# Ledger of designs, part 9: VHH binders against F-box protein At2g26160

Target 1, 331 residues: F-box protein At2g26160, of Arabidopsis thaliana (Mouse-ear cress) (q1pez8)
Amino acid sequence: MEKPEWSELPGDLINLTANRFSSISDVLRVRSICKPWRSAAATPKSFQCNLPSSNKMIETVLSPTTFFRVTGPSSCSYKGWLIRTKQVSESSKINLLSPFFRQLLTPSQQTLDLLKFEVSEIRQSYEIHIFDKYLIQGVIGKEGPSHILSRVVFLDNLIFAVGQDDKIWCCKSGEESSRIWTKIKNQVEDFLDIILHKGQVYALDLTGAIWWISLSPLSLLQFTPSIPMDYDGYDSCNKRLVEYCGDLCIIHQLRLKKAYIRRSQRTVGFKVYKMDEYVAKWVEVRSLGDKALIVARDSCFTVVASEYHGCLNNSIYFVDNVRKSVIRMKL

## First folded at step 21 (VHH)

Design bb2 (from aa2 with D105S)
Fold by ESMFold2, fold request of step 22:
Structure bb2 (fold): chain B 331 residues (1-331), chain A 121 residues (1-121)
Amino acid sequence: as target 1 above (331 residues)
Amino acid sequence: QVQLVESGGGVVQPGRSLRLSCAASGFIFSDYAMGWYRQAPGKQRELVAVINWRGSSTEYADSVKGRFTISRDNSKNTMYLQMNSLKPEDTAVYYCATLESYEGSTEFDYWGQGTQVTVSS
């Protein structure tokens, strides 16, 4: 089966403007800088943020990134490409990257020429980078409590993330440094994901139950029952939150369990669940319609497939091992 | 395209030193932890040194600890391996690689073609 390349901007289109400096850098600079991470310091600072951890053998850092849709000069149908951008520091240029594998689209001094391209922001996210010293022991690293996934969200003056201990941490927005994190007290469950949805912060636990984060007091309250997960042999730690058609949904990446020393390398399918508010029951979403789900390590979001060249509707795009793959939702 | 290019290998006498370099391109070098692997003829690949994205944290295999030093210069997109007090058992092809994990895997995304180091009289 053909693997899609629709999500990468063709490098030859970028080279048409060789060595011109365009306003896309100014737009990306404004959009790719998260205001809670900024400092009032006189000199530029790195935008990386350490993720809290109690395990010294595994170091994790979050680095801000932004996904954009870019439409080129040949797009009369408003179709475009998905790109990722990063800025290492306030004084550095904005790098254009492939969305799934973080390859530089322009290895030289070239920038995207906005005379020929239009850009629109899709979402801001944070790349996760891991340094695992257990590799030296000749063992695949423990990676803490089985799953290292984080999404940073903010509400009012607080920033929330899921840490490597599978607990929810917060820090105050607008401080000089976001590296001072505090764990929310009395967490009885382990968490996989966190999202801002309709002005509220929600967290997803290992069983597929959704919790609401209260600010008065700062605490977690369970809002849904667990999703069905009676699929023998599948790893229960691969669940994500996503907004689909205005509803908060759970996407369960079905990966086969392995012996203790090695995780599964392959995804065999996905299940998508939506809460039926009338009967308070999880129902399976059997079709994504005209949309596609983008499941990247650092972000999970939907796109309208018709807005992208070569994007299959009713599909889930993901990375398994080092390959980008797609699974169609089947009836 | 992503490239990792090793250099600095050669033939040296036991007890001498070599310095390996790894030039990186096609990705944001300062975002990645890096490592050096080696593979001797007929042996499995061995991870001998690792370094985090800033160069502030390192770890070494016991077989090279105290003799090898990994370092990086993010302004030049280059990683180094200083190999001192070389022994015949250090003879191998040396590969630089990115260290990356996804969904509990730490498999390397990119690595170079390798540079031969031979330690013999």
Scores: ipSAE 0.528, ipTM 0.807, lowest interface PAE 1.6, mean pLDDT 71
Fold by OpenDDE, look of step 21:
Structure bb2 (fold): chain B 331 residues (1-331), chain A 121 residues (1-121)
Amino acid sequence: as target 1 above (331 residues)
Amino acid sequence: QVQLVESGGGVVQPGRSLRLSCAASGFIFSDYAMGWYRQAPGKQRELVAVINWRGSSTEYADSVKGRFTISRDNSKNTMYLQMNSLKPEDTAVYYCATLESYEGSTEFDYWGQGTQVTVSS
């Protein structure tokens, strides 16, 4: 049977098919087929989204980013590398970035041909850039909002964000000029994080309760009870949501209280909690097993440690003081 | 590898002008807000000027406001500091840096080796 020449498909069919691909990985694969497919598969437009800010002294820009597992073509090992990609404008050029940092993994002038590699999408996320003008005044973040908008979820044509006011905002994704941010009504709680889980959007409040976001009507419903946890001697100000083995979990990052400067605070440990649905109680996850948690600035997710070079099982990878750090979970 | 390379420093008399340049590589330049900071001998490092991603927004320390102008050319991956009406107090090593803010904290992720500016009669 003669290998079907995909290039001979009618243009209409190519367009119909190409438009169904939403993932960057799929788009890249489609673009690798032939010129007609390449033309039909529009490179996702890198759009910079301005996040709502009531404070003129703080500017924020959001852009989509994706985490990938990349394996070499000749690799005898099934292990890959965790990377983050960013599409630069209309040039179809994809930049490979560190998952934790914004460093280019390849020289800026060199385009990595991803077609030579096996690429698997792990998670869609965002890159957030913040321009804080208070910095020049010598007041690093003190006069600004305590929380700079840094938690965002994309759901289809919607964007959800934890705003600088610690409330949940929503906007329709589209042209930048048409984006209207709307605050969800009747929010009593302040929120720390937001995540997409099983096609739904959830938010973490300051008390450790998880809230479900209803799209119709746009509203918040408490999904889990609060986890009031005070750690003696530690600051647990960084709380994140993560999906672990199909469950929505909470990560508490523990830092030493002695640091006068937030950036100088050292992470000393993590606590991970999952909800036991049967007893409706939070239970501590003491072991991650063969998994590792990735706690990046813009995203938290779980990986199978054995699938990645240099990844340890039962470990949490995070950024501390612009350095990649790892903590092994204590049993 | 991320690199920031400053140039344009030198020795000048008071009232004169200098233009500093910062050449960036190893990251997506247009994705970063940038800034200049300086450190005089025996003094702490101080932020001099900052610029947003597109160059549409800038801020300056009070000590240099009206005299210094920060700008950038993203097509050249270069940031500039035009320094006019220089004073002896402006004598310092000048550094370019990337500005990163997260969770209410801002830090410089990357900085250059610095360029010496000396203002003396």
Scores: ipSAE 0.634, ipTM 0.852, lowest interface PAE 0.7, mean pLDDT 83
Fold by OpenDDE, fold request of step 22:
Structure bb2 (fold): chain B 331 residues (1-331), chain A 121 residues (1-121)
Amino acid sequence: as target 1 above (331 residues)
Amino acid sequence: QVQLVESGGGVVQPGRSLRLSCAASGFIFSDYAMGWYRQAPGKQRELVAVINWRGSSTEYADSVKGRFTISRDNSKNTMYLQMNSLKPEDTAVYYCATLESYEGSTEFDYWGQGTQVTVSS
């Protein structure tokens, strides 16, 4: 029996197969087989997805990105590298990037065969690029509004977002022309973050309470109580959701209050809280143990520190003023 | 490595035109908004013009509006600044940079080395 030339499989079949994979890593494996398969198996690309505000749409590009652990083929070490993948919008090329920066890890003309490496998927996410003309105008001397960084979550055929009005919005996924954003009704709080956790969407409000988003009917239900935390002398306006040891936790990023420009504020510390289900109270997580917390712009997650080069136990890695920074939590 | 390389600067007489180019590498050019800054001697750096990912939206400083045009060619990873009707006050080092609105402000992650533009009679 003549060995089937797998490279001649119809592109439609390859694409259908690739689309059935829930993991981007599997899609990448398919794409790594041969050039025809690579061309046939599409991966999510960057796309324009304007985010809603109270009365306006903000020009936004969403860029699908995935965090991976990569280990070398000849490495005797169990340690790997934390990398991020992103597909170029105009091409079928998938690029390897720093987890924290825009920098490509490989020169534009060089390709890396990931089949030669051990690759494990850590987290899928979306980078959010906002072009707010009003903020831009502010930089050039015109007055404009101040906005927080929006968050987005994809669930099935739905997109959830924290709008620039600090409210939760929902739309159907698909082409931009078909996207109709709807604000979830009866929102009493402003929101800072949104996350997909155990197949459900949760949102974090300004008071530190977590809300569950019901799909039927589309509504918000308070899931946890607020966190009665006030930090004297620090700004804790940057609050994030993160999964830690299977639990949904809250991260408070602490910055100095004296900075006039929010982006120029220096991070001085972090507080992490988990819910004690027995007493229904937030408890501070004082140690991450053998874990490192990665706080990227558009995603937060934990890793086993010993599995990665350059990662320390009980540490938080984040970007401050375009610089990678690390804070070790106090034991 | 991320690189932004400006070119096209020079010495010109008032009323003349120059076209600056910014060649980008080391990042996904088409996914980021870009802009031009300039810094005149003894003055602070100021934003001149910005352009969105697709080139469909632009903003200009009032001082250059109507005279300067920012554009980009994503296929070439290049951004341009057409400067017409140049004035002595346009004399500065011109820088290209990446732009992004983040946490209520506009951030600039990467900068070029700059190109000198001198307008003198």
Scores: ipSAE 0.477, ipTM 0.743, lowest interface PAE 1.2, mean pLDDT 85
Fold by ESMFold2, fold request of step 22:
Structure bb2 (fold): chain B 331 residues (1-331), chain A 121 residues (1-121)
Amino acid sequence: as target 1 above (331 residues)
Amino acid sequence: QVQLVESGGGVVQPGRSLRLSCAASGFIFSDYAMGWYRQAPGKQRELVAVINWRGSSTEYADSVKGRFTISRDNSKNTMYLQMNSLKPEDTAVYYCATLESYEGSTEFDYWGQGTQVTVSS
């Protein structure tokens, strides 16, 4: 177990990199490396998922991705970098990607020997990729039963996702080359997000109520009341689920109301709610303390800010997709 | 850094053929569905051909069906547009782009800078 040798004062390079970056996405970029993350055990596979209407105009693929924390061997720093990875098909090679965007990392003029770093898995997720032939006809943003699916949650042998029709879809995840999505029946509400929390699948509806997904029989049961909706002038439908300090919380991304429906609308702030189990009421989380929230397109999770270079306490990091940039807001 | 670079444009006579190429870098090309757009002067940009991430499924605008063929080679990170029986109406700047269409939005797409195709007598 020899201490890794860095060519040019590694401790100084780590601190310099952190001082030069203003967000998690600016943490040191590296090229794809085959050897250091080779696993001797199971690696998740891509899934092709089809809609039940035999709709050949829309195809969806679920592609696995993993977030890691990478730390250097320096005894003077426990800070690390957040990276995203994807396995190269049918090989042990792994592509390194930026954490918020699906961009391959590029080297700086300095080299980094990743064999000298410790890696810790943070989260396994799936990227959803869509091929929509209807775009050729000039039609986008369709509603209906052939509607495409979004974010993905696995439990046992089932896969769950919220579709663009705001309904929850599921399929079996067995050792099959393709899957057929079906809607959970009798969905009274429209849904915004879904999450796996403490071995259970939860869904968030438009009003900010959380529903539990029962597996026997497959059904939705309301778990919480709605959150307070007293944000005049803000869009009420931009909400996400996250685990924060072991609790299931709702993040309400505050966007100003406008006539147009756009995800590129300016975000002016966030509100975070958790359920106070003693009084069964929603309470606002007014500070994240030493934590930060990572709000990406396909994932939403918490980190301890001090464990990451360039990460500030009590902060929310999210994406401006129009400018392809990461923005920080203090809670 | 994500980059899409089109090539193969030029000036040709009606009835001739051209093959456009789109070289991709900075992202995992095989994860993306891709498309070719074109824009004539003073006109709106239109999507003329699309292809899924594996190249197994394609679709075309009515104006180019039977004349244009989209293809891709994931080992070379390159997409192609074979344009046969070219007409003056095909004169435009041709762009390659990703087709993410997440939740029906195109705001997540990456775009090339375009290559000029001119069909004239």
Scores: ipSAE 0.618, ipTM 0.826, lowest interface PAE 1.2, mean pLDDT 72

Design bb2 (from aa2 with D105S)
Fold by ESMFold2, look of step 21:
Structure bb2 (fold): chain B 331 residues (1-331), chain A 121 residues (1-121)
Amino acid sequence: as target 1 above (331 residues)
Amino acid sequence: QVQLVESGGGVVQPGRSLRLSCAASGFIFSDYAMGWYRQAPGKQRELVAVINWRGSSTEYADSVKGRFTISRDNSKNTMYLQMNSLKPEDTAVYYCATLESYEGSTEFDYWGQGTQVTVSS
């Protein structure tokens, strides 16, 4: 496996953020000159959002996070760095984090001068936090959720989520203490992911079919067939939705299937599928072209590789949980 | 850099108490569930207590239930383990760690270098 250079800030920029300013929190307040920062601060709630659960031994919450591209002052280079941000709870302040491991990029007493940098919002996403009490009892992973990438989608005054039962729930926006989740009735499939795409909410089921969520009436309508039969021995629950070149695609992260033992398993590859509208069939995407995929634990999105220092075209960047490092695979 | 630093270990007589501390830095402490592990010489590491990100939910191994209390203070980025009625069987190196579950397995965990607890007569 290859350790990517661009997924962590270069030493010179790290020195700038760590050693040359007095307070990061004071500089990152919402300011009129930084539109992407105002967008991150304005939506959605900065608080954790509990997902519906019938299993009290496993707690799951989602926490908003936003990815930005940061470019340096006045230069001919358009290359920048990928950062993750989180709003400090009940505050206008924001923490700067590394994108994959969520490490603080600066001590709380240091600042980044945004007047000399340009920041561009890439994607709002949600961190997944799971508290599994079975771990203490040696029943590891038996009752855990299959996979959660982005489980909360806001549309108008509605919130949609994939619950711990792998079903889609909906609630009307309101105070967290008064929130009432309603499960969409007649769900015959389990769901892995949910996404807002071109003003519509789509859900991905275990078989790789995409469903559209109708609001009138509130229902699920199958939008695509299932993806083609995969190589036996891979876990079927490691699929995600992503927008790629304006289209909705499915990413299957290939890990070996282990039915009886909960252990970390290395990723051996990826498959990416796109619907060919003319043939009405799933087609494997064999090249990402000038793009790269960022596959964080709780987020999956595309970037234009040339816009980032050290980022290679046609590449997938993900976390190797055994070594706790970012790995690059060529698609 | 992420750091977890345990302290408060030592040599004590059976029936006495110790309080372990785990100081955290380099990450947003309040985002993570936490746990205490222990490892006796020649034995596998075992999880003894866990606490969620808010401190509102805890669980304990049967061997320490009723004797140990896990807690956290998110304003101080610190987790604690109050160990009462200590037994010789509690002799081990104690580690604090973050707990994250992903796809039904533990991923992205950080842990410290440990603090020795010895319970001898």
Scores: ipSAE 0.577, ipTM 0.817, lowest interface PAE 1.3, mean pLDDT 72
Fold by OpenDDE, fold request of step 22:
Parts: C-alpha cells; sequence; structure tokens
Structure bb2 (fold): chain B 331 residues (1-331), chain A 121 residues (1-121)
C-alpha cells in the first residue's frame, strides 16, 4: 500500500493531527509539510484574556514565546546564542527577541534565514501582559501579597494561572477572549508560582511546598513538604519554580529594599533547593556546576553555560527591575 | 534598539489642537500597552493617557478627560495623542511609553525623548 502522501490525507485528519502539536518546533515542522498542513497547524496566537480577578479594570494578554539556541552554520564554535522567539498575531512572521527583554534582535525589515543556522528549542513559555487601568487613577495597588503571576501554564486544552487571590485557576484554551475561569476546588494554600514539568502542572505555595495539579479530577495534591527558610535579614524573598537537571527545584531570590526608592528592591542573593526524594527533605544546591540559571521575567531555566555566548558556569542571570539590565550573580 | 520617537509638538494658543505621534521600533508594538505622560517644568511626571494593545480600551487622567484622545495604529507602529482644547496647564514635555505591569506595579519599560508642547497666549 503506497504510503499515502501526507498531502492526501483527509482534511479532517490533518486538522485533528495538526492541532495536537504544542511545541513551536513541531508546529513549524508540521507547517513545512505542505499547504494543507500549514493551514491546519494553527500557531499559538497571542490573545487577550482576563486572568482570574475580581477586578475588571485589569486586562491581560497572553502570548506564547519560545527560547532557542542558535548557532551559526560555519562557526567553529560550539557556542550559540540564547534567543527568544515570538510570533506576531495574525502574522506568519516569527520575531527574534532578547531572552531577557522584549527587544527585537533584527530590524523589522530584515529576515533571518533559519536554514542557515542551527536552531534548537530550549523552552516554551507564555508571556503575560497586563494592562492596569487603575494606573491612571493613581490607585497605587495595596502593597500586599497579591500578585499577578507572570507565568502561566498551558496543558492540553487548559490554561492554568495563579490569580490575584493567590489561588490556582484554570480556563479552557482557545482563541476566544471571553474565557471562563474556574478556581480549582479545595485549595488550602496560597500559591506563588506555577510550572509545567514533565507534562504535569505543579504549583508552589507560600510555604515552599510544591503541589501537583491533577487534571482528572481537577484537583491539587501536595507533592512536597514545605521548605524551611530563615528570612531574617532580608526584606523579601521571591520564590520560583525551575527545572534543574531533570528535577523540579525552587529558587529563592533574596532581596533588600533600597534606601530612598520606594518599591525598589535589590537582589542580593539566590538560593536553590532541590528535593531529596529519599529523605523527603529540601537540600540546598550550592553550585550549578557547568550550568547557568536564566531567570527571566516569565520563565526560569538552566542551560549549559559553555554552550552559550555570554554565559558562565555556576551563574545566575536575571534582570534587575531598577536597572533594566541583565545581572550576573554567582551562586 | 528599542526606540520611541515623539513628534507633533509645538507652540499653540489656548483652545487650539495638536496631534502628537509616537513612532515605535525595536519591539513588537502590539505586545505593549502604551501611554502618554507629560512633565511640566518643576513638576512631577504625570500619566496622561493609556491604551491597551489593540486600542479597544483607553483611560485618561481627569485633567485631560474629554479633551485628549489616545489611539494607535499597530500596522504603522504608531501611537497618537489628539489634544483638543489645549490649556496653558497642558504645557509640558510629552513622552510616549510602553506600559507593563509586574508584581502589582506598572512600569514604563521604554520611553521616548519627548516632544515639547507649549500652550501660550
Amino acid sequence: as target 1 above (331 residues)
Amino acid sequence: QVQLVESGGGVVQPGRSLRLSCAASGFIFSDYAMGWYRQAPGKQRELVAVINWRGSSTEYADSVKGRFTISRDNSKNTMYLQMNSLKPEDTAVYYCATLESYEGSTEFDYWGQGTQVTVSS
């Protein structure tokens, strides 16, 4: 039986299969097959969505983004560049951006022939853009624990987010802006972060415990114990989830208030914790070894430092909100 | 390089109109909510108007409400501020900026060099 040419597949089947691909790389591959596949393979588009909030004055736009390693074709160097890609809504154009900033790496009129480069996907992420209408009203949001998470998780046909109430909400994914968010039932803890790890969704609570989100039934189960930490001497600790060497880890970003500048905090250190599964205790990771930790606004991940230009071993790269510059810190 | 370039400023008499433009480059324009702020001599910076990504939502400071209109054309990577019924109190350097909220605060990630608006009789 002559293997049917992919182009001869019934449209319905093409649509069914093309929509199953979630990674940008896969989507691009699918789109490269033929015109019918290209048409069927919908690229994740940025869409406007209100995150779970009782406040209608806050608008949110979610946009998929992907981190890539790019190497030159003839480069004797095994080192590549860390870049971020983003597809503009309603355009087939994929833009190359800084991994830390929303800056375009190429002028709008210049196109990069990716075939001339080696491109490998590192991580898929989702940007969250927030439009706060209260800004103009001078309503300085109450200095409170309430945060809008900068990271959301897409899994299958669901979107997961931490709402302003510090609870986990889920919504059906789609192109429609009128999405109904549902709070996951029986949440006991407040949550700080959410991540996709090994095809599963995990959330970090205020105590440093990681929770697993079951899809069927939709529920939260405590996955790890809380992490004991003494915060004495620091003004704040931002806790985030990150994958490190295949394990789910917690990053503590330690901050001090800057004198004379309201709301400006200086990062003074990082701690990384890994769960020892045997003893069910958190263990501090004191060295990243040959890895660098990238702490971007909407994503955290590790890379092999030697594989990237500008990356050093046992280093953490993050953006200082005040300086709007990338800072390196040695762990 | 990210650039915001304001234009359209000038000297006008009270009651007249000006239209400011902000040309954006170096970033995905449609990914940012935008705004205009102004700074008068000796005064603090004041947010004047904000607009969401698609231009479907706008907000204005009370001082300019009903007189100013913020709009954007994403196809041209340009934001506008139509200023009608100008008053001497509107005299300031006007800046366009990208808006992004993070950790409960809204920040201006990028801003332009500004354009001078002078309203004088």
Scores: ipSAE 0.761, ipTM 0.903, lowest interface PAE 0.6, mean pLDDT 86

